# VHH binders against Jacalin-related lectin 10 (JAL10): the designs that were tried, part 29

Target 1, 292 residues: Jacalin-related lectin 10 (JAL10), of Arabidopsis thaliana (Mouse-ear cress) (q8gwi7)
Amino acid sequence: QKLDAIGGKGGKQWDDGADHDNVAKVYIRGGLEGIQYIKFDYVKDGKTIDASIHGVSGSGFTQTFEIDYQNSEYIVSVDGYYDKSGTMQALEFKTNLKTSEVIGYPKGTTKFSLGGVNGKMVIGFHGSAGKVLNSIGAYLTTAPPTKSQLVGGLTGGEPWDDGSNYDGVKKISVTYISTLIRSINVDYEKDGQVVTRYHGMKNGDTEEFVIDYPNEYLISVEGTYNILPDDNVLVIRSLIFKTSKGRISPTYGFVSGTKFVLESQGNAIVGFYGRDGGAFDAIGVYFSPIPS
Short names: E, the ipSAE of ESMFold2; O, the ipSAE of OpenDDE; V2, 0.75 times the mean of E and O plus 0.25 times the DockQ between their complexes.

## First folded at step 16 (VHH; framework vhh_vobarilizumab_d1)

Design i3 (from o6 with Y105W; at its last look DockQ between E and O 0.73; V2 from the best seeds 0.68)
Fold by ESMFold2, look of step 16:
Structure i3 (fold): chain B 292 residues (1-292), chain A 120 residues (1-120)
Amino acid sequence: as target 1 above (292 residues)
Amino acid sequence: EVQLVESGGGLVQPGGSLRLSCAASGFTFDKYAMAWYRQAPGKGRELVAFIYSGGSTEYADSVKGRFTISRDNAKNTLYLQMNSLRPEDTAVYYCARGEKDYYGWRFDVWGQGTLVTVSS
């Protein structure tokens, strides 16, 4: 998806294209007369690509903003500030993890936001520049799935990982007893087929939580983890699931210990990972943007 | 014959106290985790508190600070001290014995229950 450039008229058009996996670094030269140039380092096939400088060097110093692309950081939006003469005076970059400083001098300008489309990331830029940056536009693509932190017992049991290569979750079956969670059984949707993955022990009481995929999405996994005193192991003690339609599962297991919430606004859960070994030690999820 | 027999229920005013007892027989009491469950009218059974074979205790959030589970292994008796009682504590209270699993306990041997009514 190509977003038209926003800002002032003037300058010469430039276009870094969209054939990139991510943005690695932003270089901005600000001065008393406005943003003098901008440069992006892009990522393609694991390698950084140095793009062209857009604009002209002048008085001022270059500020940089680094994107931790190797840890799933990406740009979601850019706020821009341009004046009546058509000069870009300030920029601010927002990623899924942080916001840059406002770079430049935004007073007395028109503000705009570029991007900010739910579930999308910026993979390229275009715009116009001459002696200053005049306008900026962006190329968007669907953001990749992201991996949550792992919660629970981080050393017990054996790791497992369903990955994120599923369209969504159709059903979760939880097996539990009074003192802990024993297992989960997840029915995923993949290309019109149900793919089932089972993690943990089968002994206990089993309850099902059915999700009306694709009309409804799993969006949250909450629960608790604590030491199980007689066994002296740190395990998941309770689980509760929430959907995009506001449905909430029963609380499975027993609420005890440290609370956790695995959710990300605008995202659905499309995969699970964790640890188990006699107990259900730990849980984590993969998030993918909900289609808008 | 494994038996669990609850006693000590009754009618009490809000803010009052009751002590429930559960006499256990037919098994080696100190080797088992024990629990109190309750069932309010129109609701499912819920776990109120449990005490592990080693003596550690856990409580539902709704009763923390007001209820105390304890056990006397010499008398084969489980207790629930219920203080600062509220109308929402009205329920039949059940004593339960845990069966040891791979890890953890499943509470599936029950007593007959004792009724606690909290009303003015």
Scores: ipSAE 0.527, ipTM 0.826, lowest interface PAE 1.8, mean pLDDT 90
Fold by OpenDDE, look of step 16:
Structure i3 (fold): chain B 292 residues (1-292), chain A 120 residues (1-120)
Amino acid sequence: as target 1 above (292 residues)
Amino acid sequence: EVQLVESGGGLVQPGGSLRLSCAASGFTFDKYAMAWYRQAPGKGRELVAFIYSGGSTEYADSVKGRFTISRDNAKNTLYLQMNSLRPEDTAVYYCARGEKDYYGWRFDVWGQGTLVTVSS
């Protein structure tokens, strides 16, 4: 998706394109007369690519904004300020994780916002520049799922990761005994097909929590983790699931220990990762925006 | 014959205390973990607390700090000291015998239960 450039009509057109996976770093040189140049480092196939400077380097200051693309950070939107002459005076970058400082001097300026589309990320920029930056536009793509923290026993058992390449969760089968969670089996929807993943020990009582995908989404995983005194291992002791329709699963397992909530406003859980062994040690999830 | 017999239930005011007892017979008491369950009206049975054969204890978060599970192996008796009782603690309380199941415990032998009512 190409967003039109905002700002003045002066300068020469530049276009970094949309053939990137992310933006890694922003360089802005500002001065009293406006932003002199902007430059981006992009990410493609896990590598950073330097793009050309757009504008000119004059007397001023250079500020940088780094995006932790390796940890699923991405630019969501750019706020800008340009004056009556169409000169860009200041820019502010917003990622899914943080907001930059206002870079430049927002004096006597018109404010604009570029991007800010739910579920989208910026992967490229275009615009115009001459002696100063005149306009800026963006290319958007679907934002990737975000990874939650891992909760529970972080060192025990073996790690597993279903990934985030699913459209949704259709069913969770929880196997548990009186004192702890044994395993989860997750039925995912992927391209109209059901994919089932199994994690943990399968001996115990098993109950199913069905989610009416695509009319309903899994949005929350809550529970407790606590040490097993005799075994001296930290494991998931209880689980409870919540859906976008307000349905709440039964409480599985034994509610004891440290409470956790894996939830992200406006997002659905589309994948699981964790650790398991003799017990279910740890759990994490992937979040993706709920389709509108 | 394995048998568990609960006693000590009754009516108590909020903030009050009760001590439940469970008399065990028909098995080697000190070799087993023991537990207290409860079932409130209209709700499922839930594990409240359990004590390992070695004496370690675990509690549901809902009762932690208020309830104390203990055992007297010489008397083959399990206890549940319940302090600071709340209306939501109203339930039939069951004694249960547990067995080790790899990691964790299963409880499969039950008493008939004793009613605890917390009401003003």
Scores: ipSAE 0.806, ipTM 0.953, lowest interface PAE 0.4, mean pLDDT 95
ESMFold2 (binder alone), look of step 16: mean pLDDT 86; pTM 0.865

Design i4 (from o6 with Y103W; at its last look DockQ between E and O 0.74; V2 from the best seeds 0.68)
Fold by OpenDDE, look of step 16:
Structure i4 (fold): chain B 292 residues (1-292), chain A 120 residues (1-120)
Amino acid sequence: as target 1 above (292 residues)
Amino acid sequence: EVQLVESGGGLVQPGGSLRLSCAASGFTFDKYAMAWYRQAPGKGRELVAFIYSGGSTEYADSVKGRFTISRDNAKNTLYLQMNSLRPEDTAVYYCARGEKDYWGYRFDVWGQGTLVTVSS
């Protein structure tokens, strides 16, 4: 998706294109007369690519904004400020994780916002520049799922990761005994097909929590983790699931220890990862925007 | 014959205390983990607390700090001291015997239960 450039009509057109996976770093040189140049480092196939400077280097200051693309950070939107002459005076970048400082001098300017589309990320820029940056536009793509923190026993057992390449969760089968969670089996929807992943030991009582995908989404995983005193291992002791329709699963396991909530506003859980070693040691999830 | 017999239930006011006992017979008591469950009206049975054969204890968060599970192996008796009782603690309380199941315990032998009613 190409977003039109915002700002003045002066300068020469530049276009970094949309053939990138992410933006890694932003370089802005600002001065009293406006933003002198902007430059981006892009990410393609896990590597950073330097793009050309758009504008000119004059007397001023250079500020940089780094995006931790390796940890699933991405630019969501850019706020800008341009003056009556159409010169870009200041820019502010917003990622899914943080907001940059306002870079430049937004005095006497018109504010605009570029991007800010739910579920989208910026992967490229275009615009115009001469002696100063005149306009800026963006290319958007679907934002990748975000990874939650891992909760529970972080060092025990073996790690597993189903990934985030699913459309949704259709069913969770929880195997548990009186004192702890043994395993989860997850039925995912992927391209109209059901994919099942199994994690943990299968001995115990098993109960199913069905989600009416695509009419309903899994949105929350809650529970507790606590040490098994005799074994001195930290494991998941209880689980509870919540859906976008307000349905709440039964409580599985033993509600004891440290509480956790894996939830992200406006997002659905589309994948699981964790650790298991006989007991279910740790759990994490992948979040993706709920389709509108 | 394995047998668990609960006693000590009754009516108590909110904030009050009650001590439950479970007399065990028919098995080597000190070799087993023991537990207290409860079942409130219209709800499922839930694990409240359990004590390992070695004496370690675990509690549901709902009762932690208020209830104390203990055992007297010489008397083959399990106890549940319940303090600061709340109306939501109203339930039939069951004593249960547990067995080690790889990681964790299963409880499969039950008493008949004793009714605890917390009401003003």
Scores: ipSAE 0.806, ipTM 0.953, lowest interface PAE 0.4, mean pLDDT 95
Fold by ESMFold2, look of step 16:
Structure i4 (fold): chain B 292 residues (1-292), chain A 120 residues (1-120)
Amino acid sequence: as target 1 above (292 residues)
Amino acid sequence: EVQLVESGGGLVQPGGSLRLSCAASGFTFDKYAMAWYRQAPGKGRELVAFIYSGGSTEYADSVKGRFTISRDNAKNTLYLQMNSLRPEDTAVYYCARGEKDYWGYRFDVWGQGTLVTVSS
């Protein structure tokens, strides 16, 4: 959870703590003498929180780096550069969406990387500072699940949403007929218990795809969607599931029309949402980082 | 009494062609979707192609561009023109009738099948 501070040992320790949902903004004042201060705005319960300035003011320039936390951006890692005197000379912040400019003067320094653990995000910082920033450390947590795009018929049927508050998927049962998918039945694990959710119609042939959770994860849903000519509706026509052990389900339904792939590197599928009615109209998923 | 009788199978060299026919009786042919399935030795049956009552067609990716499904409603006959045949097309081919099942079709009525062998 807590990454030790890296850099020089000088200065006085500071600690913003880990009781935050995200980081909103980074303020850095650099100058000829190194990084003179750093400050973070954090997010807690939907509101930004100004933390203390760490370091001292000087005649350098203040630069800022904004994190679009409302749109699921978060810091994944920080590269730092410190010199032989124990002074932090440059920093570079990386999010899941972008990388900051290198702030400061990195030439002739020791480089380090803080964080960079797949599926983890930074929610707090600590370090040491005096006349300059000397060291920086971080608090990590599991990044929240993310919602895929919805694919298939986006206006037919009625929406449903299992949410993302499950530990993993243990089994998927697919009911289908020759020309389309009728339903899915998902067995989730939640706090050691099986929670079952069923979406669609029950008429058809049903096959089970069992996942050896937690030793195996569901990582991909693929398939096709197309118009049914006689019915003039856009629906999911086929589905294929893939696991972290390289297992691939049979193709359910009939491959027809536009191919889709719902997967995200380093993530497992932990929830489903979609649309259904007279057919299985549309499907989407929630991704959550695979535990390390 | 619904009956589906396939014919036209046989032995053919790779790259060759065959035309399968399915004679249908005992129902109003033009009101149903019709399909061809195949079953290779030691494998399950797979849907190869189907044709809706209105004439629209769909094909499995493995045969698209090589096979053509068609129907002659006046003769109550379903056809499968198979071109550019490959050894992996070797199978028993079945004619099937599709019943409307809310949206979409189930193909639950089958003929006895006709064997197509494409030499290695």
Scores: ipSAE 0.528, ipTM 0.809, lowest interface PAE 1.8, mean pLDDT 90
ESMFold2 (binder alone), look of step 16: mean pLDDT 88; pTM 0.889

Design i5 (from o6 with S56K; at its last look DockQ between E and O 0.87; V2 from the best seeds 0.00; counts 0 for: pae E 2.7 > 2)
Fold by OpenDDE, look of step 16:
Structure i5 (fold): chain B 292 residues (1-292), chain A 120 residues (1-120)
Amino acid sequence: as target 1 above (292 residues)
Amino acid sequence: EVQLVESGGGLVQPGGSLRLSCAASGFTFDKYAMAWYRQAPGKGRELVAFIYSGGKTEYADSVKGRFTISRDNAKNTLYLQMNSLRPEDTAVYYCARGEKDYYGYRFDVWGQGTLVTVSS
């Protein structure tokens, strides 16, 4: 998705394109007369690409904004100010994790916001520049799912990861005994098909929590983890699931130990990862924006 | 015949204390983990506390610091000391016998239960 450039009509057109996976770093040189140049480092195939300077380097200051793309940070939107002459005076970058300082001098009569589309990330920029930056536009793509922290026993058992390449969760089958969780089976929706993944031991009582995808989304996983005294192993002891419709699953297992909540406002759980062995050791999730 | 018989339930005011007992017979008591469950009105049965054969204990978070599970192997009796009782503790309390199941325990033998009512 291409967003039109905002700002003045002066300068020469520049276009970094949309063939990137992320933005790694922003360089802005500002001065009293406006932003002199902007430059981006992009990410493609896990590598940083050094792009060209857009504008000119004059007597000013250079400020940088780094995006931790390796930890799933991405630019969501860009706010800015430009004056009557169409000169960009200041820019502010917002990522899914943080907001930059206002870079430049926020002078001018027009404030704008570029981007800010739910579930989208910026992967490229275009605009115009001469002696100063005149306009800025952006290319958007679907934001990737974000990975939660892993909670529970972080060293026991074997790791597993279903990934995040699913549209949603349709059903969770929890196998448990009186004192702990044994396993989870997850039915995912992917491209209109159901994909089932199995993790953990299957011995125990099994209960199903059905989610009415796509009308309903899994949004929260809560529970407890605690050490098994005899085995000296930290494992998941209880689980509770919540949906976008406010439905709450039964409590599975034994509510004892350290509490955890895996949720992200505005996002659905679209995948699981964790560790298992003789017990269900650890659990984590992938979050993705709920479609509007 | 394996039997578990609970006693000690009753009406108590909030903040009060109560001691439940479970008399076990028909099996080698000291070889088994034992547990207390409870079932409140309209709620499912939940594990409150259990004690291993070796004497180690675990508690549900809801009762930690207030309840104490113990056992007297010589008397084949399980106890639950309940202090600082709250209205939400109102339930039928069940004694259960547990067996080791790999890393965890299953409790599958139950008593008839004893009613605990916490009310002002």
Scores: ipSAE 0.821, ipTM 0.960, lowest interface PAE 0.4, mean pLDDT 95
Fold by ESMFold2, look of step 16:
Structure i5 (fold): chain B 292 residues (1-292), chain A 120 residues (1-120)
Amino acid sequence: as target 1 above (292 residues)
Amino acid sequence: EVQLVESGGGLVQPGGSLRLSCAASGFTFDKYAMAWYRQAPGKGRELVAFIYSGGKTEYADSVKGRFTISRDNAKNTLYLQMNSLRPEDTAVYYCARGEKDYYGYRFDVWGQGTLVTVSS
């Protein structure tokens, strides 16, 4: 969880702790003598927490870097640059969506990277500072699930959303007929319990695809969508599932039209959302990092 | 008695062409959607092409641009023109009658099939 501080010796230790959901904003004052101070605004239960300034607050220009935490942005890693005197000279922040400018003067320094662990995000910082920032460390946690794009017919049927608050997928039952998918029935695990969610019509041929959770994870949903020739509706026409053990389901439905692949390296599928209404109009998923 | 009888299968070389026919009897042919399925060795049956009673057509991606489904309602006959044949098209081809099931179709009435082999 806790990454040791990296940088120079000196200064007074500080620790913002790990009791946060995210980082909202970074404030940095840099100059020719190094990073003068750093300050983080954190997020807890939807509220911004204004943490302490680490270093000295004086005249000069403070640069800021905002994290769009309300739209699932979070810090993945920090590159730091410190010199032989133990002074942090530059920092660069990377999120899942963007990279900050290099703040400060990195020439002639030792570079290091803090974080960058697949599936982890930064929720707190610690380090040492006096008249300058000397060192910086981080607290990591598992990154929250992310929502895939929705594929298929985006205007037909009624929306549904299982959410992402499940540990994993244990079984998918697919009901289909010759030309399209009718429904899915998903057995999730949540805190040792099976939670079942059903979406679509019951009429058709039903087959099950069992996943040996937690020893095996659902990692991919693939398929096709197309307009039905005589119904003039855009719907999911076929589905295929893949697992972390290389298992591939049968192809359900009718392969026709635009191919889609919903997968994300290093992630398992932990939830579904979509649209249905007489046919299975659209599908999307939630990804969560596979436990390391 | 509903009957679907396929014909026209045979051995062809890759890149060749073949035309399949399906003679239908025992029902009002022009009121039903019709389809061709195929079953390759070691695989399940798959829908290849579909034609509605009004003439709209649809094709599996694997055959689109190479195969053409058509029907002659006066002769109660379904056709499949297969061009640019590939070894992976080798299969028993089945004629099927479709019934509307809310959206989409179920193709649950079948002929006996005709073998198509594509090999050098």
Scores: ipSAE 0.323, ipTM 0.680, lowest interface PAE 2.7, mean pLDDT 89
ESMFold2 (binder alone), look of step 16: mean pLDDT 89; pTM 0.892

Design i6 (from o6 with V109Y; at its last look DockQ between E and O 0.70; V2 from the best seeds 0.71)
Fold by OpenDDE, look of step 16:
Formats: structure tokens, sequence, C-alpha cells
Structure i6 (fold): chain B 292 residues (1-292), chain A 120 residues (1-120)
């Protein structure tokens, strides 16, 4: 998706394109007369790519904004100010994790916001520049799922990761005994097909929590983890699931120990990862924006 | 024959205390973990607390800090000291025997239960 450039009509057109996976770093040189140049380092196939400077370097200051693309950070939107002459005066970058400082001098007659589309990320920029930056536009793509923290026993058992390449969760089968969670079986929706992944031991009582995908989404995983004294291992002791329709699963297992909540407002759980062995040691999830 | 007989239930005001007892027979008491369950009206049975054969204890978060599970192996008796009782603690309380199941425990051989009513 290409967003039109915002700002003045002056300068020469530049276009970094949309053939990137992310933006790694922003370089802005600002001066009293406006933003002199902007430069981006992009990410492609896990590597950073340097792009050209757009504008000219004059007397001023250079400020950088780094995006932790390796930790699933991405630019969501760009806010800015430009004056009557169509000169960009200041820019502010918003990622899914943080907001930059206002870079430049926030003076001008027009304030704008570029991007801010739910579930989208910026992967490229275009615009115009001469002696100053005149306009800026962006290319958007679907934002990738974000990975939650892993909760529970972080060193026990064996790690597993279903990934985030699913459209949603259709069903969770929880196997548990009186004192702890044994396993989860997750039915994912992927391209109209059901993909089942199973993690943990099968011994115990099994109950199913069905989610009416795509009309309903899994949005929250709650529970507790606590040490097993006899075995000296930290494991998941209880689980509760919540959906976008406000449905709450039964409490599975034994509600004891440290509480955790894995949820992200506006997002659905689309994948699980964790650790398991003789017990279900740890759990984490992948979040993805709920489709509008 | 394994037998578990609960006693000590009754009516108590909020903030009050009760001590439940479970007399166990028919098995080597000190070799087993023991547990207290409760079932409130209209709700499922839930594990409240359990004590390992070695004496370690675990509690549901809902009762942690208020309830104390203990055992007297010489008397083959399990206890549940309930302090700071709340209306939501109203339930039939059951004693159960636990067995190790790989990681974790399963509980069986339930008693008939004793009713605890917390009401003003």
Amino acid sequence: as target 1 above (292 residues)
Amino acid sequence: EVQLVESGGGLVQPGGSLRLSCAASGFTFDKYAMAWYRQAPGKGRELVAFIYSGGSTEYADSVKGRFTISRDNAKNTLYLQMNSLRPEDTAVYYCARGEKDYYGYRFDYWGQGTLVTVSS
C-alpha cells in the first residue's frame, strides 16, 4: 500500500520503494530552515540496506532514530510539521513499541500524520527533496505478529514453537491433572485448513475450548506457574483462555503461584510457543491484529 | 478399605475461623499426600490445599494466607485451619488422598464432606 506524500510540492522526487521487510534506522539532518535531508536504512532478508540521502547536508544537526527490527519493532506512523513554503520542519516517528523525539523544529502551519493504519507497518518511504525535505510518503504492509514474553519455567523441558504463521486459533485442548497443566493441543486455522499442534504429555483429563473463528478470536491466555516441590521444577499450574466475544474458558489446573496474563489490546493470539517435558513448563504466544 | 471422614464444619460469621479434620483409615497415611477440596453451591469442585507426604504444602491463591493445611501422622488425621473466612468460602469441604502421577498429583478416595457456611 502506497500512501501519498504529504508536504510541499517543491524538490525532486525520490522513492526508496517498498521492497523491504522493515526500517532499521532513520537519519534526519535538521536546521533552522527545515529538515535538510532524510535517510533510511532498510531491512531486507535480515540484512540492513543503506539507502540514499534525500536532501542536502548543510549546517545543522543530525539525529537518528533506531528501530529494533530484530525484536519485532516497526514504524507505525510518522507525524510531522511543514511550513507555508512546503518545507518539512520536524518529524516524529512512532513504532509499535516507542515514539521518537520530535526531530527538527516543530514549527509550521501544517501538521500531518502519515500512516497509523491498524495492522500495518511502514516498509519504505518516498517523497520530494531539494535543499530541504519537501514531502514524505510511505509504503505500508501487513504488520507481522509480535511475540509475547515466555512465562513459567524458562529453563526446564524442551522448547517448542508453533510460530505465527496461522490465521487464528480454532480450538485448544487442555490436558491437566489436579495440580498442574500437562499439555495443550492447538487447532490453528491456516488458509482455510486446520493445522493441529500438540505439546506436552497426554496423560490426564482433557477438555476442549472451541473458538468460533473467524467470528471469534482468542485474545488472552491467563494462568499461574509455580514450583513443584518434589521435582524442583517451575511449571504452568493453571490456564484460562478468553475470546474476543468475552467468553472465558473454565479454569484448567490448579490456581497457585505467580499469575500471568498474555494479552495485547486489539490483537488476537495466532500462535503458541513454550517449553514442555513431563509437565507444561512455559507458555508464550504470538499476537496479530484482529482483522477489521 | 480406604476411608476419609471429614468433621468440623458449621456456621460461622465472616472473619471467623473453623478447623476441619479428616480422619483417615485403611491405608498408610504418612505415605500419601492429602488434600482438601471444596464445592460451593452451583460450582465445581476445586482443590483448596494439599500437603505432601514430606510435609510441604500448596494452596490455591483464593485461600493462601488464610488457610493452613496440616497433618498429624500419628493420628492419621488431616486438618484445615480456616481463618478470616469469607462468604465465598461457603462450600462442602472434602478430604482426599493424593497419589504421585509423574509430575504432579491426582487425588482420590473422597470423603462425604463437611459443610462450611460463612454468613452474617
Scores: ipSAE 0.808, ipTM 0.955, lowest interface PAE 0.4, mean pLDDT 95
Fold by ESMFold2, look of step 16:
Structure i6 (fold): chain B 292 residues (1-292), chain A 120 residues (1-120)
Amino acid sequence: as target 1 above (292 residues)
Amino acid sequence: EVQLVESGGGLVQPGGSLRLSCAASGFTFDKYAMAWYRQAPGKGRELVAFIYSGGSTEYADSVKGRFTISRDNAKNTLYLQMNSLRPEDTAVYYCARGEKDYYGYRFDYWGQGTLVTVSS
């Protein structure tokens, strides 16, 4: 999605394009008469791409704002401030993790916001510039799903990971015995097709929890983990699932030990990962924004 | 042949105490986890407490702090001390033996049960 440039008229158009995975760094040089230039370092295939300077380097302070793209930081929005002469006077960048200082002098200006679309991130910029930056626009793409923490036994069993490239969860089947969880079987939807993933042991009692996707979303996985004393292993002991319609599954397994809750405001669960072996050792999830 | 015989049930007032016993025979008692389950009329059975062969204990939240499971390996006997009894504790209580199943336990062998009634 391309957002039209906002700001003053004037300068020459520039366009860094949208063929990037993220933004790595922002460089802004400005003074009392406006922002003199802006420059972005982008990320593509793990490599930093050094784009052109937009504007003219002159007097003033150069400020930088780094995006920790390797730790899932990305730009969500930019506030801009331009004056009646068509000069961009200040910018403020917001990521999913932090907000930059206001860079420049916003007094006496018109404020606008660029981006801020739920579930979207900025991957490119365009605008106009001459002796100063006049306008700025953006390219948006869908932000990647967010991975929860892993809970349970973090060293036992073997890791598994379904990934996050599913549209949603349609059904979870849980197999358990008197003292612990044995396995889960997850039916995902992907492009109208059911994709099934099984993790754990087959022995036990199996119960199903059906989700009316896409009218209903899985939003929460809760439960407990504890050491199993005779075996001296830390494992998942119980599970509960909750949906966007307020439905709550039965408690599977036996409630014992440390409680965990895997949920994220405004997000659905779209994938699972974890560890299993002789027991169902650990569980984690992927979150993706629920469509507005 | 595995045999589990519960005793000690009866009528008790709310807030009262009762001690259940389970006499076990036909197996090497100290090698097995043991449990108490209960079942009220028209309800599913509920795991109340269990004790591992090594002596560690676990309790359902509904009874934690009020019930104590213990075992006497010399007498092949399992106990449940029930304090601060409530009307919702009314049920048939079953002694069960746990079989180790890779990790964890299945409780496959049951006694005939003993009735506990908590009522004024």
Scores: ipSAE 0.612, ipTM 0.851, lowest interface PAE 1.4, mean pLDDT 90
ESMFold2 (binder alone), look of step 16: mean pLDDT 86; pTM 0.866

